# VHH binders against q7zyf1, part 32

Target 1, 260 residues: q7zyf1
Amino acid sequence: ALRIKVISMGNAEVGKSCIIKRYCEKRFVPKYQATIGIDYGVTKVHIKDREIKVNIFDMAGHPFFYEVRNEFYKDTQGVILVYDVGHKETFESLDGWLAEMKQELGPQGNIDNIVFAVCANKIDSTKHRSVDESEGRLWSESKGFLYFETSAQSGEGINEMFQAFYSAIVDLCDNGGKRPVSAINIGFTKEQADSIRRIRNCKDSWDMLGVKPGATRDEVNKAYRKLAVLLHPDKCMAPGSEDAFKAVVNARTALLKNIK
Short names: E, the ipSAE of ESMFold2; O, the ipSAE of OpenDDE; V2, 0.75 times the mean of E and O plus 0.25 times the DockQ between their complexes.

## First folded at step 21 (VHH)

Design r4 (framework vhh_8pnl_2; at its last look DockQ between E and O 0.01; V2 from the best seeds 0.00; counts 0 for: pae E 17.8 > 2, placed apart)
Fold by OpenDDE, look of step 21:
Structure r4 (fold): chain B 260 residues (1-260), chain A 118 residues (1-118)
Amino acid sequence: as target 1 above (260 residues)
Amino acid sequence: QGQLVESGGGLVQPGGSLRLSCADAGFTFSRYAMAWYRQAPGKERELVAYISRGGLTDYADFVKGRFTISRDNAKSTLYLQMNSLKPEDTAMYYCAAVKRFGYSYDYWGQGTRVTVSA
């Protein structure tokens, strides 16, 4: 039987353990409990008519447990990367988590050969959502990660996530430990993603278009045309592209009204 | 092939102490997590204590603070200090090494017998 190693990553209280527990109800055999900040368990799953033995390491998200976590990154084949949609800081910390993993894997380690399932968790708390789906998806997909909206509380998205996650890992293993090229095909460019992110986080219309304050009408129009081509819904498959495009249109309109 | 050799077992009275040692030969000790297992007659082999590469420790519930697992990477030696021994601790004690945590152990010793009897 194929054996795989999976770890969870993310800040404390984002619901990593809850996600795992929710899925593994009656399937999870805990071997070690979290006195040291790591929960370890084994489960058997059936994926594509194959029995897969999964070793799952649920890691504590608190910085205090860094010395514990650093030992568990090695030989990881899958990562459940979790943030809380109601707490933006948990999303912002995801890059730090990736950095930590990269550091621990060393120069010979390649995160590209690891399947990541990003879980935008606690979607049941809709009243206080601070990270939009489009933002999370853009971040995840731009890196070639799988993205899922999940609620450990309700169970929403959990099974779907794990099915896709394990399937992808099996494919990875079948491909000699390398991510299939098909999985790397990001439907949008870095430039598109960066533009969308910039537009989402822009301070003003000038910044949105990438022009200096006081730019001429021609400069504004030129910038607009460039972004319009880049972000056009027919050409851009990046999450949030439609909204970004609308924002750019509005920004141009606003600026041109003020430029005599 | 790597080899683990246990020592330190013997006959001890209840309440007594033993220190088990496990010496490695033929593999890089520091790259392995180590564990002590025991097997009593008619029982299944069970985990006693675990120590990670970095020195994190975990113990079975029955240990209750009586045993201490430690390692000396410079000497390539694993230890189990056993205090307050009980008759129920009578077993063959095995040292095991695993490179990948949670997977099958790569190396096993031949075991050292511990007998706790009045």
Scores: ipSAE 0.005, ipTM 0.273, lowest interface PAE 9.9, mean pLDDT 86
Fold by ESMFold2, look of step 21:
Structure r4 (fold): chain B 260 residues (1-260), chain A 118 residues (1-118)
Amino acid sequence: as target 1 above (260 residues)
Amino acid sequence: QGQLVESGGGLVQPGGSLRLSCADAGFTFSRYAMAWYRQAPGKERELVAYISRGGLTDYADFVKGRFTISRDNAKSTLYLQMNSLKPEDTAMYYCAAVKRFGYSYDYWGQGTRVTVSA
């Protein structure tokens, strides 16, 4: 039988243990995380009519437990990476979590050959979102990671996440530890994703189009055309592309009001 | 609050070399894994090279074999030797200290510009 190793990653109090416990229920006993920083469970699941044995390490996100966590990164097939949609800093920390794992895997490790399931978790359903779905999905999918909206309170999305997660891990294992070509095609390019992120964070219409104040009408229209071709929803399946495209259109309109 | 200062950027012809330096100002350099990132106009910052506290290195595919990251913990200085430079290497280059505590608070420098043109 196939045996796989799965770990959780993410800041403290983003709901990692709740997600794992909700799926594993009686097969997961969260006893040691507060003292030694790791809880462990073993479960068997059926994927593609195969029985696989899953070793789950629910790792404490608190910085105090780094020295414990770093012993569990090697030989990992899957990572459940969690943030709280109500706390933007937990989303902003995700690159740091990847860096911690990369550091411990060393030059021989390649996180592109590990299945990540990113969980945009709703810890408190009454709290206003700080990270919208398109933002989190863009970050995740541009890195080749699976993305799920989950709720620790309702259990929404958790079963779907684990089923897709385990299926992707089985596919990875069956492909010699490398991602299948079909799993790489996400319907948009890195350039498209980078442009959408930049547009979300720009300060004004000049900056959004990448032109200097005082640009001519022709310069504005040429900059607009480049972005429109890149981001048009007919050509770009990236999360947030429609909003970015609308913002670019509005920026062009605003700039052209005052130039000939 | 830590501060990193990059230097060594400039204008260079294709095929040329530059050595970037990053000096620590105000934190314990040896406690951090360090990295070089770059950002071309209109692009997101991307990892170029990484070095652990113990000297293990990793490189982006687009620079492997051309760039060498190193560190001198006694001088609190990070280096990036860039050889065989190409026009596509034109970017702002930033050094970063990667926090170890699971809450990523990368300390970034202000960047040094590298321009590769005929």
Scores: ipSAE 0.000, ipTM 0.105, lowest interface PAE 17.8, mean pLDDT 79
ESMFold2 (binder alone), look of step 21: mean pLDDT 81; pTM 0.825

Design r5 (framework vhh_7aqx_2; at its last look DockQ between E and O 0.06; V2 from the best seeds 0.00; counts 0 for: pae E 12.8 > 2, grease 26.8 > 24.2, SAP .692 > .668, placed apart)
Fold by OpenDDE, look of step 21:
Structure r5 (fold): chain B 260 residues (1-260), chain A 122 residues (1-122)
Amino acid sequence: as target 1 above (260 residues)
Amino acid sequence: QVQLQESGGGLVQAGGSLRLSCTTSGFTFSRYAFSWFRQAPGEEREFVGAISRYGGLTYYADSVKGRFTISRDNAKNTFYLQMNSLKTEDTAVYYCAAPKRFTWSSYSYDYWGQGTQVTVSS
């Protein structure tokens, strides 16, 4: 039987353990080593008519457990990376988690050979969503990660996530531990993704278009054209591209009204 | 039987120093992280600090940060709370604990000491 090592990553209270428990309620015997901030479990799953033995290491998200976590990154084949959609800081911390993993894997470690499933968790708390789907998806997909909306509370998206996650790991294993090239076919470019992110975080119309305050009409139009080509819905499949494009259109309009 | 026992408490003047010890028995000391808590009269038990299993990481409450230091001696099955620059507000019963799941809640610890009184006099 194929043996797979999976770890969970994310801030404390984002629901990592709950996601795992929700999925494993029938199969997961949690051995919580509470003293070290790691829950360990073994489960058997059937993927593509194959039995897979999965070792799951649920890591505590608190920085205090860093010294413990560093020992468990090695030989990881899959990562469940979780954030809370209602708490933006948990999403912002995801890059830090990746950095930690990369650091611990060392120079010989290749993060590209690991399957990542990003879980935008706690979608049941709709009243306080601070990270929209497009933002999460853009971040995840730009890195070649799988993206899922999940509710550990309701169970929404959990099975789908795990099925896709394990399937991808199996494919990885079947491919000699190398990520299939086809999975890297991100339907959008880094430039597109970066532009969308920039636009989302811009404070004013000048920044949005990438022009200096006081830019001429021609400069504004030139900048607009460039972004329009880059983000046009017909040409850009990146998550959030439509909104970004609209924002750029509006920014241009606003600036031109004020440029005498 | 698992046992945690605090020692080193007493009366000290403000600005003074005190070192608490927690001696443990009945379990593998090196496998556990440890924490200190304190409870003042009429107040809830509060987290003071913790030390990781390997002793490389420590965490402190903001109220004691920079003044208190936690260390451990695996050979002696003992961990310590060095308290410097003590304030009257530090007056409390101090407890040592080993966590069960989460290290920051007093309700999530498996093992507790009986506590030692620390009184800081102005």
Scores: ipSAE 0.006, ipTM 0.289, lowest interface PAE 9.4, mean pLDDT 85
Fold by ESMFold2, look of step 21:
Structure r5 (fold): chain B 260 residues (1-260), chain A 122 residues (1-122)
Amino acid sequence: as target 1 above (260 residues)
Amino acid sequence: QVQLQESGGGLVQAGGSLRLSCTTSGFTFSRYAFSWFRQAPGEEREFVGAISRYGGLTYYADSVKGRFTISRDNAKNTFYLQMNSLKTEDTAVYYCAAPKRFTWSSYSYDYWGQGTQVTVSS
């Protein structure tokens, strides 16, 4: 039987344990996290007519437990990476979580050969959503990670996440520990994703087009055409590309009005 | 020799602000997480907050969330506790702490500073 190791990652109070408990029910006993920084469970699942034995480590996200977490990063086949859509700081911490894992795996570790399932979790459905789906999906899929909308309150999305997650891990294992090319094809390039993220965070039309204040009309139009080719929604399938393209068009219009 | 030293304590009016510093020596500072604790008269020592090795992860006790901020400066081997909107309940001796090592039994902080008094007057 295929045996795999899975860990959870993410800030405290984003719903990691809730997601795991809803899926595993009685097969996961969450009793030790407050004392030693992890809870451990074993479950069996059937994927593609195979029995898979899964060791699940639900890792405490508090800095107090860093030294516990760092002992569990190596030899991991899958990571459940969780943030709370109502608290943008938990989403902004995701790059820090990846950096922590990469640091502990060392220069020979290749995070691309670990399956990540990113869970945009709705802990409190009455709270204003701070991270929209396209932002979270773009971040996740640009890194080759699976992305799911989940709900701690209703349980929606959790079974679908685990099914896709384990299926991707089985595919990885069947491909000699390397991701299959078809599982990596996301329909957009890193350059496209990076541009969309940059544009989303700009509030200055000069910076959005990547030109210096005082740029000429020709310089603005040249920068615009470069971005338009990159981001046009007919040719860029990245989450958020349509909004980014509209923002670039609006930035060009605003700058040219003041240069004319 | 590993050393932690708090500074920046004192008397402050309720609603005011104060910044504590913890300077360290004998560490490879960038390889340690650090925490702040406090102890009010007649109370047990309580956790205030922590910051990860790289500064990307912070955690705060509910009683100080939104009012206190932890940061670190690896170039100066120093980490900080910025305390805003201080209340009389925040009066305590504040300690910085670092782990000596981890074992499977329990995570503990073996390195402690001497403490700095913070007094919030009404």
Scores: ipSAE 0.005, ipTM 0.222, lowest interface PAE 12.8, mean pLDDT 80
ESMFold2 (binder alone), look of step 21: mean pLDDT 80; pTM 0.820

## First folded at step 22 (VHH; framework vhh_7aqx_2)

Design f1 (at its last look DockQ between E and O 0.01; V2 from the best seeds 0.00; counts 0 for: pae E 15.1 > 2, off the site)
Fold by OpenDDE, look of step 22:
Structure f1 (fold): chain B 260 residues (1-260), chain A 119 residues (1-119)
Amino acid sequence: as target 1 above (260 residues)
Amino acid sequence: QVQLQESGGGLVQAGGSLRLSCTTSGFTFSRYYFNWFRQAPGEEREFVGVISRTGGLTDYADSVKGRFTISRDNAKNTFYLQMNSLKTEDTAVYYCAAVKRFGYSYDYWGQGTQVTVSS
């Protein structure tokens, strides 16, 4: 039987353990080692008519446990990367988690051969969502990661995530442990992604178009044309491109009204 | 109805060439990554290669690198597997597959076409 090692990553309290528990109701034999901040379990799953043995290591997200969890990155085939949609800092910390993993894997380690499932968790929260779905998707897909909206509380998205996640790992294994064409965002360019992110995080219409405040009509139009070509729905498959395009259109309109 | 249909399979001598086609219908062709797989007798299905939505990126299994090439024609809703320098080990049923999102389970599969390479 195919054996797979899976780890969870993400800040404390984002719901990593809850996601795992929600899925593994009676599937995992959990052994929690409180002293080291790691809960590990073994389960059998059936994917594509194959039995797969899964070892899952649920790592504590608190920085205190860094010295312990750093030993568990090796030979990982799948990562459940979790953030809380209501807490933007947990999303922003994802790059740090990736960096930690890369550091621990060393120069011989290749994260490209690891399947990542990003879980935008706690979608059931009545609190204000701080991270939009499109933002999460853009970030994840730009890196070749899987993306899922999940609620450990309600169970929403959990089964779907795990099924896709395990399926992808199986595919990877069947391909000799190499991920096909995953390293390059094949669906959209870095420039497109960067533009969308900029537009989403812009402070004003000038910033959105990438022009200086007080830019001339011609400069505004030139900037608009460039972005329009870049972000046009027919040309851009990036998450959030449609909204970004609309925003750019509106920004141009607003600026031109004020420019004599 | 979604359909993927392989064609172009057959018997070929070692060292020869064969071009497989996968004709698709029922979905937006340009939005999918296209893949080739193969399954030899008694073996598990294995990845052969993939082509991106735009056709700008391809990747192949190590066993076929340098010999096989995948291409796509969006106007014809067809993608291809050019197989050169064929070996007896390449004998298998070849399957085409489509996936909308990279890394996810394949959305659609063909029925397969037999390729036999004789010594």
Scores: ipSAE 0.018, ipTM 0.283, lowest interface PAE 7.5, mean pLDDT 87
Fold by ESMFold2, look of step 22:
Structure f1 (fold): chain B 260 residues (1-260), chain A 119 residues (1-119)
Amino acid sequence: as target 1 above (260 residues)
Amino acid sequence: QVQLQESGGGLVQAGGSLRLSCTTSGFTFSRYYFNWFRQAPGEEREFVGVISRTGGLTDYADSVKGRFTISRDNAKNTFYLQMNSLKTEDTAVYYCAAVKRFGYSYDYWGQGTQVTVSS
């Protein structure tokens, strides 16, 4: 009878409760009043031939409820971290959510020993997607977090997410509360991830290659070769690396057209 | 009414140091978390660091850890960013921001101060 605690995190209105309710269906029985901003439920699941009793705290993301939710961060084994793919500001807030949890756990807390499942949730499938899958996956996996595309409306991805999430929590618990080494090997470096993020956001070919406007052909080619080695698909397994590499190639071509 | 004003930006050589200040008015300074963000031209605003309401806890972006230090002086209603070992990649407009409770966007933002690091 393994007992674990999980919480939900993310901005208000990103679909946290809908994801939890779809998975739990009728078994999730709220224990707290809505005015305190926490729904608590207990469910039982089987993972790896083990029965697990899960205490789920579905926490309201509105700032009004901070003083209540700050009491629930301690002794957490898993976090369901949710954003809405149609609203980039909910994705951009994820670092703030991690900072809030880290501050409340204090200097002795180690967020690396908590399993995170990041849910890129599709609240409104008719809206233009503002955060593509590779961007969300890169952010998540560079931090050692699990990443899933979910839809609260259709139910897509939700069972997959919970299965992987609980399995990772069991692995953590079986490793003395520390993350196994195999779970922290993400297959790319921080430098590669940072470069891909920078390139995704650049629209200026000079800035993309990291050269000054008016750079010589040799300077452009030198900068290009450094990035090409770093991001080449043969050497970089990060989400978005292929698109970043193509963008760097196109930037070089564009700059060299006007340099003799 | 509520205002945050950054100061101390400017031009500095790579390897140099610079200290930014964020002076605040119109709210109870000791009740807020304070953050630094930065934005280079054509890029998204990125997190730099945060300090707790009491100053006892800080956190930093990996790109600046060990080089930047956040502090606060509650008596002066002022929040600081000490930037050492500056790199050209640190060139950006730096913003201070304040929030009483996380969970949505930040409550208040400054207008920014330019930091330029030359080779």
Scores: ipSAE 0.000, ipTM 0.155, lowest interface PAE 15.1, mean pLDDT 78
ESMFold2 (binder alone), look of step 22: mean pLDDT 82; pTM 0.828

Design f2 (at its last look DockQ between E and O 0.01; V2 from the best seeds 0.00; counts 0 for: pae E 21.4 > 2, off the site)
Fold by OpenDDE, look of step 22:
Structure f2 (fold): chain B 260 residues (1-260), chain A 119 residues (1-119)
Amino acid sequence: as target 1 above (260 residues)
Amino acid sequence: QVQLQESGGGLVQAGGSLRLSCTTSGFTFSRYAFNWFRQAPGEEREFVGYISRTGGLTDYADSVKGRFTISRDNAKNTFYLQMNSLKTEDTAVYYCAAVKRFDYSYDYWGQGTQVTVSS
């Protein structure tokens, strides 16, 4: 039987354990080691008519456990990467989690050979959503990760996530531990993604267009044209492109009104 | 130069309250998450609690849950540990720490402040 190692990653309280518990209910024999901040279990799943034995390590996301969890990254084949859609800082920390993993895997480790399922969790929360789906998707897909909206509370998206996640790992294993090149068909360029991210995080209209405050009308127009071509909905399939494009249009308009 | 300085420690009676402050300088306060730790004599340093960069997330050790609260003031580059219902077991040197990347190793540490809870 194919054996797979899976770990969970993400900040504390984002619902990693809850996601796992929701899926496994009776399947996981949790051996909670509270002292080390790791909960590990074994389960059997059937994917594509194959029995897969899964070792899952649910890592505590608190910084206190850094010195412990860093040893569990080795030989990982799948990562459930979780953030809370209501807490932007948990999303912002995802890059740090990746960096930590890369660091621990060392130079011989290839993160590209690991399947990542990003879980935008707690979508059931009636509270203000701080991270839009498009933002999460853009971030995830740009890296070749799987993306899912999930609610550990309601169970929404959980089964779908795990099914796709395990399927992808099986495929990876069948391909000798290498991601098929075809699977990373990112329908958008890095430049497009970067532009969208920049636009989303910009402080003002100048920054949005990538011009200096006080730029001339011509400079503004030039910058706009460049972004318009890059982000036009007909040409850009990147998540959030439409909103970004609209924002750029508005930014241009606003700036030109103020530039005599 | 990066500095974290704890203050507000001292002697307090059991059942009393104390507020610790960690004042920071030399780095962009808003980009860091913060933690409180404590170390009793002869014991290992233990986690007390943390607050996220935005303040939206907090967590505490089980031993202090319900009694301790962490907050931050970005305008003052200071974060706090409000300690209520103090116990003799809370006696320790309390340390503040800063983390730029949440859930990573701590970037900076304070020198610590003594908290003594008398019976």
Scores: ipSAE 0.011, ipTM 0.225, lowest interface PAE 9.4, mean pLDDT 86
Fold by ESMFold2, look of step 22:
Structure f2 (fold): chain B 260 residues (1-260), chain A 119 residues (1-119)
Amino acid sequence: as target 1 above (260 residues)
Amino acid sequence: QVQLQESGGGLVQAGGSLRLSCTTSGFTFSRYAFNWFRQAPGEEREFVGYISRTGGLTDYADSVKGRFTISRDNAKNTFYLQMNSLKTEDTAVYYCAAVKRFDYSYDYWGQGTQVTVSS
């Protein structure tokens, strides 16, 4: 008897519809025509011995359909947010998708009380990957979102994603539409996540430590200590933290070899 | 239910070697970093070694560096402490410990295994 609303979000051609159709296997009954840019359907699922009636809005990601999409964001319990691991632009667009939703929900809408399942989708199994798992997972988990590696072609990860997604929505509904405290504790801070992302994208050892070329030994060591404390594996459980910590250690060593 | 169990302790002559094992159950092994600690009678617990979740980062107390090696085997849900060139000062009860992801303020501990190094 529990009824929920779910929408899909993400750039055109990232595989949103394929993921939904593959999971539903013809149980998805479209009620809108393609000319409106939204496929609306219903399905039933059983989660934790409960029957759930799901209203799914598979929204077209093309900018042409924005004016239609903006009417469907309200009263949403779950979002399936999809990008293509082979096209980094689709990953970089995710912040724009969140901003679009936040803008349309307004100040009374709290996006933190909506379940997001981020799907790192492999559209073309023959194309090499442009966004590695740790980067996508860090982005997702730093926002409190669920993260899954999926393949619309093979079906890998899709059933696991929907099972966890619906289970999290049930938990949200059972907590009065608010996230449980246990789901908020992700084991790292925004500062830690931002530092890992910066270190991943840095151009050289100077940039990695956040110092200018020609920095003194003291400046290098001070910058190093700040990052080492921030990223130490005992204090930081973020995806990619161990690699970032190792990179920072190596950067310090490399710089100090040439400073007396 | 989380369980850590040490094994491989015993009596050994100075200069000898021992290999300690810590087998685990009741949690997802690959999500945890692990520590070895030791405690001599009447003393506080002393850090011995650390291994990260992936095994890519290790660290050791200065007193054991170069003599002890920590490793992990995710297929067997087990991590190890290889102790070489043992000294009488290494005599202690050795404990394995795990830090719970997302709740690292709570450690899971084994029951300890005695290592005795005779001169």
Scores: ipSAE 0.000, ipTM 0.147, lowest interface PAE 21.4, mean pLDDT 78
ESMFold2 (binder alone), look of step 22: mean pLDDT 82; pTM 0.826

